# VHH binders against Phycocyanobilin:ferredoxin oxidoreductase (pcyA), part 8

Target 1, 241 residues: Phycocyanobilin:ferredoxin oxidoreductase (pcyA), of Prochlorococcus marinus (a3pcf5)
Amino acid sequence: MLSESLTKTKLTDPLILDLLQNIRKHRSMLEDLKSIKIDPNLTNIISNEIGRELYIENEFHKAKGFRKLHIEVAEFSKNLRILHCVFFPDPKFDIPIFGMDLVKINDIVSAAIVDLSPASQNQALKYEKLLSGVDKSSFTSLREIPKWGRIFSNNVFFASLRNKSEKNDFCSVVDQYLSILIKLSKKAKPEFNEEIIQERIDFQKNYCAQQMKNEKTSMVLLKYFDEKWVNNYIKTVLFDF
Key: E = the ipSAE of ESMFold2; O = the ipSAE of OpenDDE; V2 = 0.75 times the mean of E and O plus 0.25 times the DockQ between their complexes.

## First folded at step 1 (VHH)

Design f4 (framework vhh_7pa5_2)
Fold by ESMFold2-Fast, scan of step 1:
Structure f4 (fold): chain B 241 residues (1-241), chain A 121 residues (1-121)
Amino acid sequence: as target 1 above (241 residues)
Amino acid sequence: QVQLVESGGGMVQPGGSLRLSCAASGFTFSSYAMSWVRRAPGKGPEWVSTISSSGSTISYADSVKGRFTISRDNAKNTLYLQMNSLKPEDTALYYCVKEGLWFGEDYFDYWGQGTQVTVSS
């Protein structure tokens, strides 16, 4: 599905293609990787209406240690392009939530974010050491996390990207975070304590609830879709729990 | 209504200095990151510098780093750009810009009318 969308000029953006290749490469290293089939009417949305063109395509997988591996590529009115990726762990495993977003308007990347977000209180402390080695000194436009973003780790990367060098460096940051995630997933063992599992469920529920407070996502979608559709898309495709 | 008014532009010789100011009104200035963006004749917009709402986080384009200094006075609702060691390549209209949206169509919410900087020898 995604492959077909990449035949479009706007969806063949080199940065988006580089990031997709890196994400798919790391995903391919996961054990028991399986594609999930979801209703195409929800996952493959296209309109060629003049002045209101849009394209949204989603890719879903699951794997050992992960309940949902999600990639979204979208283009709105030929100028706004997004790549959204969240790998949600299976709460039975001690694995953080991988999240990445890239928002590009014409040639400007207005938002580039990547994190390994805590899926338990214990993870907030122990994964800090693994993430602290990622160098962010080459970026010229680091951005502050909004109040709803308390779900992110202390090593969350958030920036605007202004030139080719920064776009290449962002790909490197994403690659480093994914490498850490894969390593952690291979070491993780299933948990049987219900209280520990419930804590991880609660963390993912909070992650999804806080992400849904990001008004910018709803504002963009509401230009093209009715409120009922937007609410269902955000709750079922993007941030389910 | 959001209003941004730039001033301080002019004509200078290479190596000269200028200080740009932006007077902001119609929003809570201290709650938003602010940027300077420039547009040279025949070129698209080029980001110059950003300062966080508190002033604690500052960033610059590689082309101006070490020569330009961004600052803000939240009590006066004013953004500044101190430009030193100006080069002909710095010739452009300079815009004061309020923080843009993450997933919005417009990277920059609000632009001022701009102030012209011309560096010639």
Scores: ipSAE 0.000, ipTM 0.193, lowest interface PAE 13.0, mean pLDDT 81

Design f5 (framework vhh_5c3l_4)
Fold by ESMFold2-Fast, scan of step 1:
Structure f5 (fold): chain B 241 residues (1-241), chain A 119 residues (1-119)
Amino acid sequence: as target 1 above (241 residues)
Amino acid sequence: QVQLQESGGGLVQPGGSLRLSCAASGFTFSSYAMSWVRQAPGKGLEVVSDISGSGGSTTYADSVKGRFTISRDNAKNTLYLQMNSLKPEDTAVYYCAKEELWFGESDYRGPGTQVTVSS
């Protein structure tokens, strides 16, 4: 399902549309799903300035078991397209952090990433077994996560996508990771041990801190916005823990 | 500042060979996957080949599989593309590209080197 603003500003890539539809389908399975209103100036960001065209749409929700469900679609001049999605769990629940990024320029997907990142030490071991069943053998361009990317699980998916078959297979991988997330969320019960809750808070804080050290996000945005705006966007819209 | 500089392009006859080089600076070369990307006249960008930071994993587009070989020398911060059995359809500007992860401009590219396959 497309938003009204997306259809009126810029048509997005078919792969991004397929991924958005899949993410929204899984999100609709969550209990007590509610939209969250943020600063309207940060929800839809549009520039039609020649040579500096951009469109950014942010979508925020919360649900039982999740403090924040965030989807960002961004389209920049020179055919750069980005889809970013992070589902942050409520620390009272034993649920991992779902993260997904896709970076495409023209017809090339240079980065396609999806993970159920651990929100505790116990989750790191538990999710290794659950994610090992996802078939990745059809992908020809799997990439290594740098050593600095330690916030991710041992089963993080990272690849470039070369052809339509691989793009379709990536949609299937995302679907499988989201299916696991939804099943885990339905079985999770609230935790009352303050030490366990604090560990999960600390993991999410570390996740956000490490993501904010990734200067690639700021480098793109700094071509369009000043440093103060970029820092505010990253800290309040993308990684607010 | 990331800098990439390609060399080794030129005019070659069909069936000939060329070796492209890319000198990299401004980042820890061994920590990043690298790619060769090309653009033929009137066509879009095509990823030809990529190689992991360690050199332990490589991939190739179907159009070049068996003919091209990607390699790297991490001690010299240099990426290579050995091109054999060249065809007229390999005519393109070839770019060395550093992987841009997460949100970011998809690949940081050099200025490119022209390869022309013609008699």
Scores: ipSAE 0.000, ipTM 0.182, lowest interface PAE 11.5, mean pLDDT 81

Design f6 (framework vhh_8cml_1)
Fold by ESMFold2-Fast, scan of step 1:
Order: sequence, then C-alpha cells, then structure tokens
Structure f6 (fold): chain B 241 residues (1-241), chain A 122 residues (1-122)
Amino acid sequence: as target 1 above (241 residues)
Amino acid sequence: EVQLVESGGGLVQPGGSLRLSCAASGFTFSDYAMGWFRQAPGQEREFVALISSSGGSTDYSDSAKGRFTISRDNAKNTVYLQMNSLKPEDTGVYFCAAELYEWLSPDEYDYWGQGTQVTVSS
C-alpha cells in the first residue's frame, strides 16, 4: 500500500491504476518490506508548463530477497503514459528479475511487456516450465524481442494491446507472473558461496547494461531534460548496479 | 526539410505481391521507429506495421501478420513493406510515418509521407 501516493498524482488512467494496484498488492506480501529514502528532487518531477506538461514519480523499496523494488509512473505532454517496474533480487537469493513495462498513448497500448528474467544460468532452465502454464492465446498482436533483449526468458510476454479484453487479459498475465515471483521469493534461502553470488551479480549487471541499449527511454527524456540529467537518471534511478 | 516519400504502389490482382519503399530525408533516420499505415475510402487511418530504430523489433496488425514483412536499411534511409497474398481488403492509400517512440496511434507520429495508392482488384 506504500505506493498510494502515486495514484493521487494527476494520473487517472484505469489500466495503469489497475496494474499499480496489482503490483502493490503483491509487493505487500514480501517480508521485511521497507521504503528506500531517495531525494525526491532527483526522482519525482512535475511541470505544468503549457505544451511541456509532465510528471515522473518513482517509488523505491527493499525487502527480504530483494535489493531494490522500483516502480515508475510517468506522463509526458498529457498523451504518453509509461508504467515501468523492475524488482531486482538480492544476489544472495535464487530469485529472478521481475520486469514490466507498459507504454500507452491516448487509448493505444503500443508496448506491454512482462518477464521473470533469469539471474543465473540455472534459472533460465528452471523457469521455462514454470511460466508455460500462463495462457497467452487471447492476444492478437504479439511483438518480437529486440536483439538487446537476450536478457529476457523464453517466456517473456511482449505485445501491443488493441482492445479492452486484451488490456484486462494483460492485467491477468502480470498477476500470474507476480504470483510466481512471490512464491519463489518465499522459498528462497540465502546463498553463501561467493562464486554463485558473483554469477548473479554479473547477470544483473548485464541486465542493466542491455536495458540501457533501449534508445526509446533516452529519446523520450531528451525532449524534456538535458543529456547530463538523462544519463544520471537512467544509470542511477532506472538501471543501477 | 523533413521528407518521407513513398513509392511502389499500384494495381494488382488478388493473391499478388507489391513492395513499398519509403525514402527519408532531413532527420537522423536511424533514431526513429518507422511505421506503415493505410487508409481505405471512408475509413479511419489504421496501423499496418512497425519497425524499431535499430530494426531489431517489428510489430504487425492482425490483418498483416503472416503476409506482410517490414524491413529497413539505415545506410539508405529507407523503410520497406513487402506485401504478399494481397486481398481486396488491402486496398487503400499506404502512408510511411516516423516516430521517436514506437507507437500505433497515427495522430502522434512526428513525420508523415504523402501516401502511395494500392489497389487490389480482379
């Protein structure tokens, strides 16, 4: 429930609100959940300048099994809306990286993505069967993963959403992936082998490096902020390691 | 000055093929996602296909999947749409569009071409 303030900003988009409620519900099930204090001036921005209206709200937490639980909600020029979520595991635990992005312009969802991305070689094999039970047959506009997206699992979901039924079905897919994540997190035990921990660190570093090859994030932000601010935001707020 | 110039349209019989090209100038082509849209008489402009700035990601409308292929050549500042198994329902003016983000909404694309006519008739 700690992300209640995100829904009180000018955002009233029903799909994004439904997804936020679902993410918050699952996050609340995590043990030792605690907010991380970050300077709001670096992460929570609002402008009411006519023709350049925007807001960006970030929420950061940590929990047992997770070094960083991150939710970003952004709206640019009242037409582009983004919901970004990455739950980064603590490398001491055998937990995958949860990632979710929704990009919406007016009523069109051009990109809806969700994955439990492997944080080690053995996770890639293990989660293939676990995620295969999620029904994706109702979606008509599945998208191909970009080359930098080799970080994603074989069960990554990526689509544009065309109608209300598909938007509702996407909420169900996200709910199922989050339910799996929570179950995995509750069963995970701390690892003390330095070599295994280092492999998981390297996987998360690679995840962040590959995500930073997504040019769309910097292109959006460069319309509103200078290059120095954009580089700092991407490397410090979105994809840190 | 920014320009998108479509070519390759024409009259073809059902089951035929056409390859559309869109030549871009006046902007950094490799930074933009490129899309194809079409408009039939009396209808709204609809999405057909999209390709990311790098060419690594593509997306298609339900009607285009399995029949159309979008590709790009960043060295030539050109995007292509290969259309196979054409149907009368594919008739319309085909527009090339450029967008800094990957969008399906026609109203939000940064740059648009003038269009090229495709007619599928027996």
Scores: ipSAE 0.000, ipTM 0.197, lowest interface PAE 13.2, mean pLDDT 82

Design f7 (framework vhh_7pa5_2)
Fold by ESMFold2-Fast, scan of step 1:
Structure f7 (fold): chain B 241 residues (1-241), chain A 120 residues (1-120)
Amino acid sequence: as target 1 above (241 residues)
Amino acid sequence: QVQLVESGGGMVQPGGSLRLSCAASGFTFSEYAMSWVRRAPGKGPEWVSTISEGGSYTSYADSVKGRFTISRDNAKNTLYLQMNSLKPEDTALYYCATSWDEYGYEMDYWGQGTQVTVSS
């Protein structure tokens, strides 16, 4: 079944729409899926100012095993398009953080990234073999993870996508990573030990802190919004733990 | 230069106890999480326990829960592992480890480790 938010999506890029449909399909398999209300001033943003056109659309949900399921779709000046997705686990559950970004400038994907990032000590050892089994041999323009990106698993995928075949292959990688996430989430049991829960909270806090060292997000937003608004958006909408 | 010097290992009978120490130097010890990692002959490294920078939380591998206690003394730049109810399967070289680079989850080894042998 189609998500209600699809009827309100202004973006018509076929790759982003395919990825959105795939992400929403996997999200729909989660138990107790519920919409989250956030500050309306930080959700759907549209500007039609000539030379400063933009739109930002945010979807927030929670589900059993996840405190926040976030999808952001944005277009800036009719040429830069971004799909950002992070599924943050509920710290009561030993589930990795799903993260995915796609940055497309005109018809070129300059950055495509996906990972199941560890949310507890040695958690990646439990699923790294499943991730390494995902075929990534078809990509020709792999990118190196920056030093602050050590939050990612050893199986983080990061590349530029040069042609239609690579764009289709990236959709397959995302699909397989999401399938692994859903499988892990369905097997996870709630934890009641406060010390273990606190460790997982600290992992998510570190993930958010390291992600905020990526200055590219703030540089784009600062062309359209003041510094106070940008800092608030990044800390409360994107990386809030 | 980061240095971690492990000590306190030895030979002990099953059911016995040992207390390991790790003396840290070359970095601000109180600002880093610390771990114990062990390596049995013919096996890869196995994570044992972690303690946060201020000691506010600790975590343990399932194989040692209820038997081992990790602690730290930030004034002395020292990490400890109290090992009780030792089993033959605890026989390994024990390393003190830190991610002294705050950007990552990688654990690095410093020093030669301290040997723990549990046998009858």
Scores: ipSAE 0.000, ipTM 0.086, lowest interface PAE 20.2, mean pLDDT 83

## First folded at step 2 (VHH; framework vhh_8cml_1)

Design g1 (from b7 with F27R; at its last look DockQ between E and O 0.70; V2 from the best seeds 0.00; counts 0 for: pae E 11.7 > 2, grease 28.3 > 24.2)
Fold by ESMFold2, look of step 2:
Structure g1 (fold): chain B 241 residues (1-241), chain A 120 residues (1-120)
Amino acid sequence: as target 1 above (241 residues)
Amino acid sequence: EVQLVESGGGLVQPGGSLRLSCAASGRTFSDYYMGWFRQAPGQEREFVALISSSGSTIDYSDSAKGRFTISRDNAKNTVYLQMNSLKPEDTGVYFCARDYDFWSGYFDYWGQGTQVTVSS
């Protein structure tokens, strides 16, 4: 429901804007795309306190095959910029989880991550070859997958980005991963077996639990807000499955 | 809660070497990435080096690559930066920082910095 124009975000980073435009383009290709109404106080959060500036913007949608399409843009103290995107499938459909994060510290891309993470048993077999075929040979600063990262596919991409060429190449990797997701979503059929649906629910719950287990997102927010506010943000925005 | 204390800075001639240390307090040091950053007068803080929790993955800025070596000793909760072939452009305050978690890439704790001056 809530959408922000590029000029209203006060975010001008070219890489983040390019990624946002690419993600939104692919999102628009989904059937029955609808905004999800969320408390407006949680979808756009701004503080201009000097030395503690804060900007957070969230977009929530759903579509055929997807229960939650989430984009989060955040800037903390003018030097930490984050683009976070997760597309969660409807467990009635055998579609992987799309996850993408970009973290910038000043002008340095310290983390660039993208994956189609499995959301059912053996799901990765359907798309593994397509992901491995995406050209990743130009990247020079691949990063180690964390110990809790068993939730990812064998083709999870994780790197620091050193220059403009690698930044452009990351946009291309994201574009190709999203194109594969769209293709998979258009071929998916609804499931009627409740045990299989429950398995897919359990996969997504495990994904969310592992993502949040050591992230300590609340610790960043607690530098700005009281615990009651942060808990409400977590329940409404980050962990609602 | 977590404190990071840098040491080993000082004055050095061009072409010289320095070894910086960063002692960390608090639990779970071995679970986190650690980085070195620097800031010259009137400049923005810039990335120098990053090391994974296990030490198996290492990244350097273009200016540091081939001259600087980051390492860690998880038993001692310490990160090191060996700086060789120092140039006047390397002058600045060097900070170590802890990566908050994998998914955020946010450095949540910073040291007070140690001055490195390369002159003459």
Scores: ipSAE 0.000, ipTM 0.322, lowest interface PAE 11.7, mean pLDDT 82
Fold by OpenDDE, look of step 2:
Structure g1 (fold): chain B 241 residues (1-241), chain A 120 residues (1-120)
Amino acid sequence: as target 1 above (241 residues)
Amino acid sequence: EVQLVESGGGLVQPGGSLRLSCAASGRTFSDYYMGWFRQAPGQEREFVALISSSGSTIDYSDSAKGRFTISRDNAKNTVYLQMNSLKPEDTGVYFCARDYDFWSGYFDYWGQGTQVTVSS
């Protein structure tokens, strides 16, 4: 059963909805899945101010092997739509970080990114072949990974999507990445070695730190919120450890 | 704060060409993607072209493909849009915009725009 948030989403974008459904489907496959209660004020944020309409919907869960499963759906000023998803593993488990972002401005998908980012040294070697096997040949507008993107795997996918076919293909790519994640999660056993755990903690901290270097996130939010709120949101909601 | 200033717009006949320029203020121009947008009368602003920091990644709208070329000179803090084979449908105000990176995909700074009119 798709653990859908009981709250009706204002989201109407077909692509985002499809992706969201896919992500939720895979999320539901995780063991011991449960919702995490967060500040309601940070879970559902809505403004109907003319010219500055926005909504942000956050879903938070945890599961066996995952400390935080976060899905964010947002729309700003009716023209910027964002789907943000990060699945943070429990450092006790040898599981990568799943990240997926979709940014749509008007009718253009400016950014579509998906990855299983390693959460420890050499972890990517375990699933690299699986990711590399995912067909990505249909995409015509691949994008450069930013310099802070060293946190990503060698098989991070990043592109603009140009047409319906590419959008569909991206959905397929995301589906495959998620499937791989699920497989990895099922095989993962808890670790008790403190050094290993600490390494994984450090990797996740770094992942978050690098992500926070992206000023665009704050810039978008700062148009609607004060700095204090934005900083808190970024540090506690988006990229916390 | 970054300022973007477009230039190069004007009146041109169908089939004609224009080259738009966008000059950016600041020292970090080379760190950002740059894009061109346009807005026709009564229509929403639409994407035209995007170029990565290094210029290695370029994207065009379907309407721009084959006719428009986006380029940049990081030494001059300038992004360009060469527009060939212009059509009346290309008429509108053209805007340049800065995009930091792939995250958010939101263009944070915009120019004032330059008018492009294609008419016989």
Scores: ipSAE 0.022, ipTM 0.298, lowest interface PAE 7.1, mean pLDDT 89
ESMFold2 (binder alone), look of step 2: mean pLDDT 81; pTM 0.819

Design g2 (from b7 with Y100W W103Y; at its last look DockQ between E and O 0.01; V2 from the best seeds 0.00; counts 0 for: pae E 16.6 > 2, grease 25.9 > 24.2, placed apart)
Fold by ESMFold2, look of step 2:
Structure g2 (fold): chain B 241 residues (1-241), chain A 120 residues (1-120)
Amino acid sequence: as target 1 above (241 residues)
Amino acid sequence: EVQLVESGGGLVQPGGSLRLSCAASGFTFSDYYMGWFRQAPGQEREFVALISSSGSTIDYSDSAKGRFTISRDNAKNTVYLQMNSLKPEDTGVYFCARDWDFYSGYFDYWGQGTQVTVSS
């Protein structure tokens, strides 16, 4: 049996549950799917200290075409919930980076982000029309892309979600982005040209470097951990390469 | 400590066959893609074959296609290269390599190599 994790937030939050099931379903379609063994202290982090409750669960896998498939579910102080997912391609394959984040403060989704971010020069041209064909017209609270977000495609989705209908529609957008990713991954062939592979490595390094500039993430984690630990967590667990 | 140990090289006449083996230790072998490379004197190291962790996906260089077969036995932590219809141009040192974290160009561990000589 494939290993799957359960979290407290998965069982009680319908949106997070739906997204997790969607992501795990698409992940299961990948060839040669295997768990990555990492430090056990990073797979499940729990504190029940009153006023500083913390639950973080991490799932790490790899597969043909993907060096790291990461899902993180986190709950801070009973009122902040985060679902984070990044599928990092193997640079030998011309596959974009799948990234999805959901930030829920109490019952409000303050940020919902999904993208297939370019991992090579002009890669987005291969899939741009597929992404633009995904219907996003029902969303009313689109958010501005930050300046560090130049790493995203022209079709990055970023919004606050106002109601149940928009939450359901976000699940549909995520499903369609993942379906496009899976299609791209099945057609990708190994690259052997060292210069092309290095370009793809550089794109992923830039993606990770720009993501590490997110001070919001650092501020949340610093309530629980010292700066050295937080920097290593962000670099190693969330945005490595 | 990661180790890759090749064996099975030797002298062979054109048209002959050799089977190379690479015994792996110090890591979870079944998690990694494995590759074979070769290097003739005065030449750059070149790709020969690649096999996925499960063995379900295989790729060959143009010069190896149809003559060489890569395989693996995850129970024995061993990857193999069956070389048939050998030609003098196949002469060189053959290296087993581990494709760490699925990164191309980031083969992080290499064997010491085994010599294959095809006399004319």
Scores: ipSAE 0.000, ipTM 0.126, lowest interface PAE 16.6, mean pLDDT 82
Fold by OpenDDE, look of step 2:
Structure g2 (fold): chain B 241 residues (1-241), chain A 120 residues (1-120)
Amino acid sequence: as target 1 above (241 residues)
Amino acid sequence: EVQLVESGGGLVQPGGSLRLSCAASGFTFSDYYMGWFRQAPGQEREFVALISSSGSTIDYSDSAKGRFTISRDNAKNTVYLQMNSLKPEDTGVYFCARDWDFYSGYFDYWGQGTQVTVSS
């Protein structure tokens, strides 16, 4: 288990902490896991300005079969909390894109999303049954998939979480999705066919492009940062290829 | 400029009903989730209801469930909150807010609020 960088996270939200622990646990199961050095200025961003307090913590890793493992934890103005996670596969490997987002405002989890998004044509067929087998029946407030959500699998989970039970259940769902990812990753072998690799590259590019259509990310960040910074952050930190 | 203007608040007796409206302008209304919040005196603003862009997804706070109905008319750029069986505990300023579509949880614009008072 790679020693969690001792950097004391300012994060205190129990749900996010639980999810983060789960994600890190599964991340640790990946082969050849190593940290990626990124600009320190983009790794840990903190402002203590009264009324505009924020922190953003980014973790970057790579592993066998994964070009980028990104975890972002953020808090804005002490009321908006975000956990963002994307595991981008190496295009040489037949592995889906893991995505997980949690948006919490005050005490309400407004958005909880998790998916293994296909990174190539028909890839989802390989694990669809596994995802569909994950019990999601306890959730009472399912959310609409965004217009750009064609990048998601048929088993993308998206909901608001209404109570402790649903929060716990979401943790379970995320755990199961991650477990499936780990299984897939272990089975995946490197591809050498350029066409296949290119397809996978294109899928990831599209994934990023569609994700960037989500204005909400920029909307939040633009309250605290200038446009140039926000664009750079989105393109290079959040959704890069 | 994004604007949200609430109306429909007032004084009502316990058990009574009110219908709040929020008129939106300055953005493509149909592309956004809309929400209602309320703030009682001395308390923090709390979530009441949320409705998706199409209206197909709706969420209520526990206190609102069964009594309140959120709806929207995209042609009129308006979101509504029908409040029935009102209780004194429902007293407060009610706010409508624009939420980002799809990835909800952050409300970036708020109305000025409308006062709802439930009292005998």
Scores: ipSAE 0.018, ipTM 0.354, lowest interface PAE 6.0, mean pLDDT 89
ESMFold2 (binder alone), look of step 2: mean pLDDT 84; pTM 0.848

## First folded at step 4 (VHH)

Design s19 (framework vhh_8cml_1)
Fold by ESMFold2-Fast, scan of step 4:
Structure s19 (fold): chain B 241 residues (1-241), chain A 121 residues (1-121)
Amino acid sequence: as target 1 above (241 residues)
Amino acid sequence: EVQLVESGGGLVQPGGSLRLSCAASGFTFSDNYMGWFRQAPGQEREFVALISSSGSTTDYSDSAKGRFTISRDNAKNTVYLQMNSLKPEDTGVYFCARDSYDFWSGYFDYWGQGTQVTVSS
């Protein structure tokens, strides 16, 4: 089985479903794609408690060049919807970290982000030109990310999405970043130098550490789950070392 | 209306110390990451330090690590930057900033007017 069925997803948001379809389509192009099973107590949660309804569904895969391909869809109290996706490379391969998030509160997309984040110091410079060709001129609410010691590339896409046209255009941006990732993955060769591999491991550890410093994720989850469960979820499901 | 007001800047000799304060109003301060940035004449604004909403996690630029400490008092709606071992290259206008409500840190939607820090002999 190369991909999960869309009919198993509880979320019916058209933008999230379109993004899921695009992500799964690109994922299916990866070599040696295999599903990974993780503890269901941490991965697939549903509650129908009135006023505290929630739905969280996770998909995990691995493939040649990638240690973990992760997709999360979530809905909290029927008003906050999240699509989170991180494709973590196998450190033996010179491949960036693909990340994307979409945060929708009621009918407003407050955050839409996608990046091919550097997995080494050399990669930040080397892959910059591949991302600079992505057209962002159709978006009216591009948001600035300070270029200061953060985990993102110089070509990170970040915006709020104000209308249906921009929501469709964001799907196109995600498609373009994923197309670049797939091309990079097909060209990548395994590295055997342990110092180079260690640098890439350290970059992924830093990526996860910086993401875990974002208390906004834990603040949302702590409204529904205890601190032990939330810490375990963030460290095991979202941002493992 | 969101307001951020910096204070504590001034003239100091190399090796000296200053403590900057930023008084915040018009929002639930304990819900937001807060940061400090600086800008020297003719240069772009650069990141200095970041503190999470609870104060449990902090992040620093390479130039600030080991010399500067960011802290906050949520009861007083105030964020601080303790600056030790100041160098001439630390000279600039220092800005307090509020991180946005988005899930990603480093996105700042409100800024103070800044406080001048000058390090010279």
Scores: ipSAE 0.005, ipTM 0.233, lowest interface PAE 10.6, mean pLDDT 83

Design s20 (framework vhh_8cml_1)
Fold by ESMFold2-Fast, scan of step 4:
Structure s20 (fold): chain B 241 residues (1-241), chain A 121 residues (1-121)
Amino acid sequence: as target 1 above (241 residues)
Amino acid sequence: EVQLVESGGGLVQPGGSLRLSCAASGFTFSDNYMGWFRQAPGQEREFVALISSSGSTTDYSDSAKGRFTISRDNAKNTVYLQMNSLKPEDTGVYFCARDYDFWSGSYFDYWGQGTQVTVSS
């Protein structure tokens, strides 16, 4: 409740508001949606220290087919804004990992990324044609996936966003990827074979391990928090297993 | 330890050209996107150009398109901005910035001190 109220009152960016509305719309279509509790000292943080202002707001849910539906909104020193979203599947279900990030510095969207990342062997074969059918021809500033970004599908989208038209088009790409995710989640049946479930657990562990190689998150947080707090936040809030 | 050092700024007449350089040290240069920004007095810092780790992908502000070219030499740990057909509106301090390419997002985490570009007759 507090988290949602804080998010609503502190959002100042129209693109982040549009993306949040879109993500929450699709999340609401999931069965058995319910809030989950994470350590309160790690979830919603506000500092008004002059020159070191920040806020971090987190929303955590679970639903049929998903162990953790996570949205993070953060602003650092009034100039760096981040929207981070990862929907982690329940390993009993063969559903991909939805991930998206938007990084905005003042008026510049330096990074916009979205993917349905494989969570089991050959899973991408079930949806890669649907993702490739999403029109991405309007974007002028596509970015390279890092060499260690092997966790992503062949249809990961990564770009800088230059103008209002590209920002609107990115919202459309996110909407279409989420629509595909919801469709896949509705078709998925629970698995009871322990070896198959373990393979899916290993895929999510690898996803989290690769994401934690991203030093950028820790470098930003270390300017405001001590190392123990930062390590705990990354391993328990952002990329847990 | 991360250091970005800009050079190549100066005074030039309208229609002239300048080539800015940014020498990088203290990190694996070939793993990072690099960008150029500028700031005129009393204005916010403005994006100018971006180049991918390999140099295969570039991006420009509308004001820079067709006039400026960003490039890099990974063997020399240097990123460049070739500026042609300079206008008085291009006057400002030009900053080199490091962006880390990664899947969960990105931002410019290190900045140089800047180099002054003045376009006047």
Scores: ipSAE 0.005, ipTM 0.267, lowest interface PAE 10.8, mean pLDDT 83

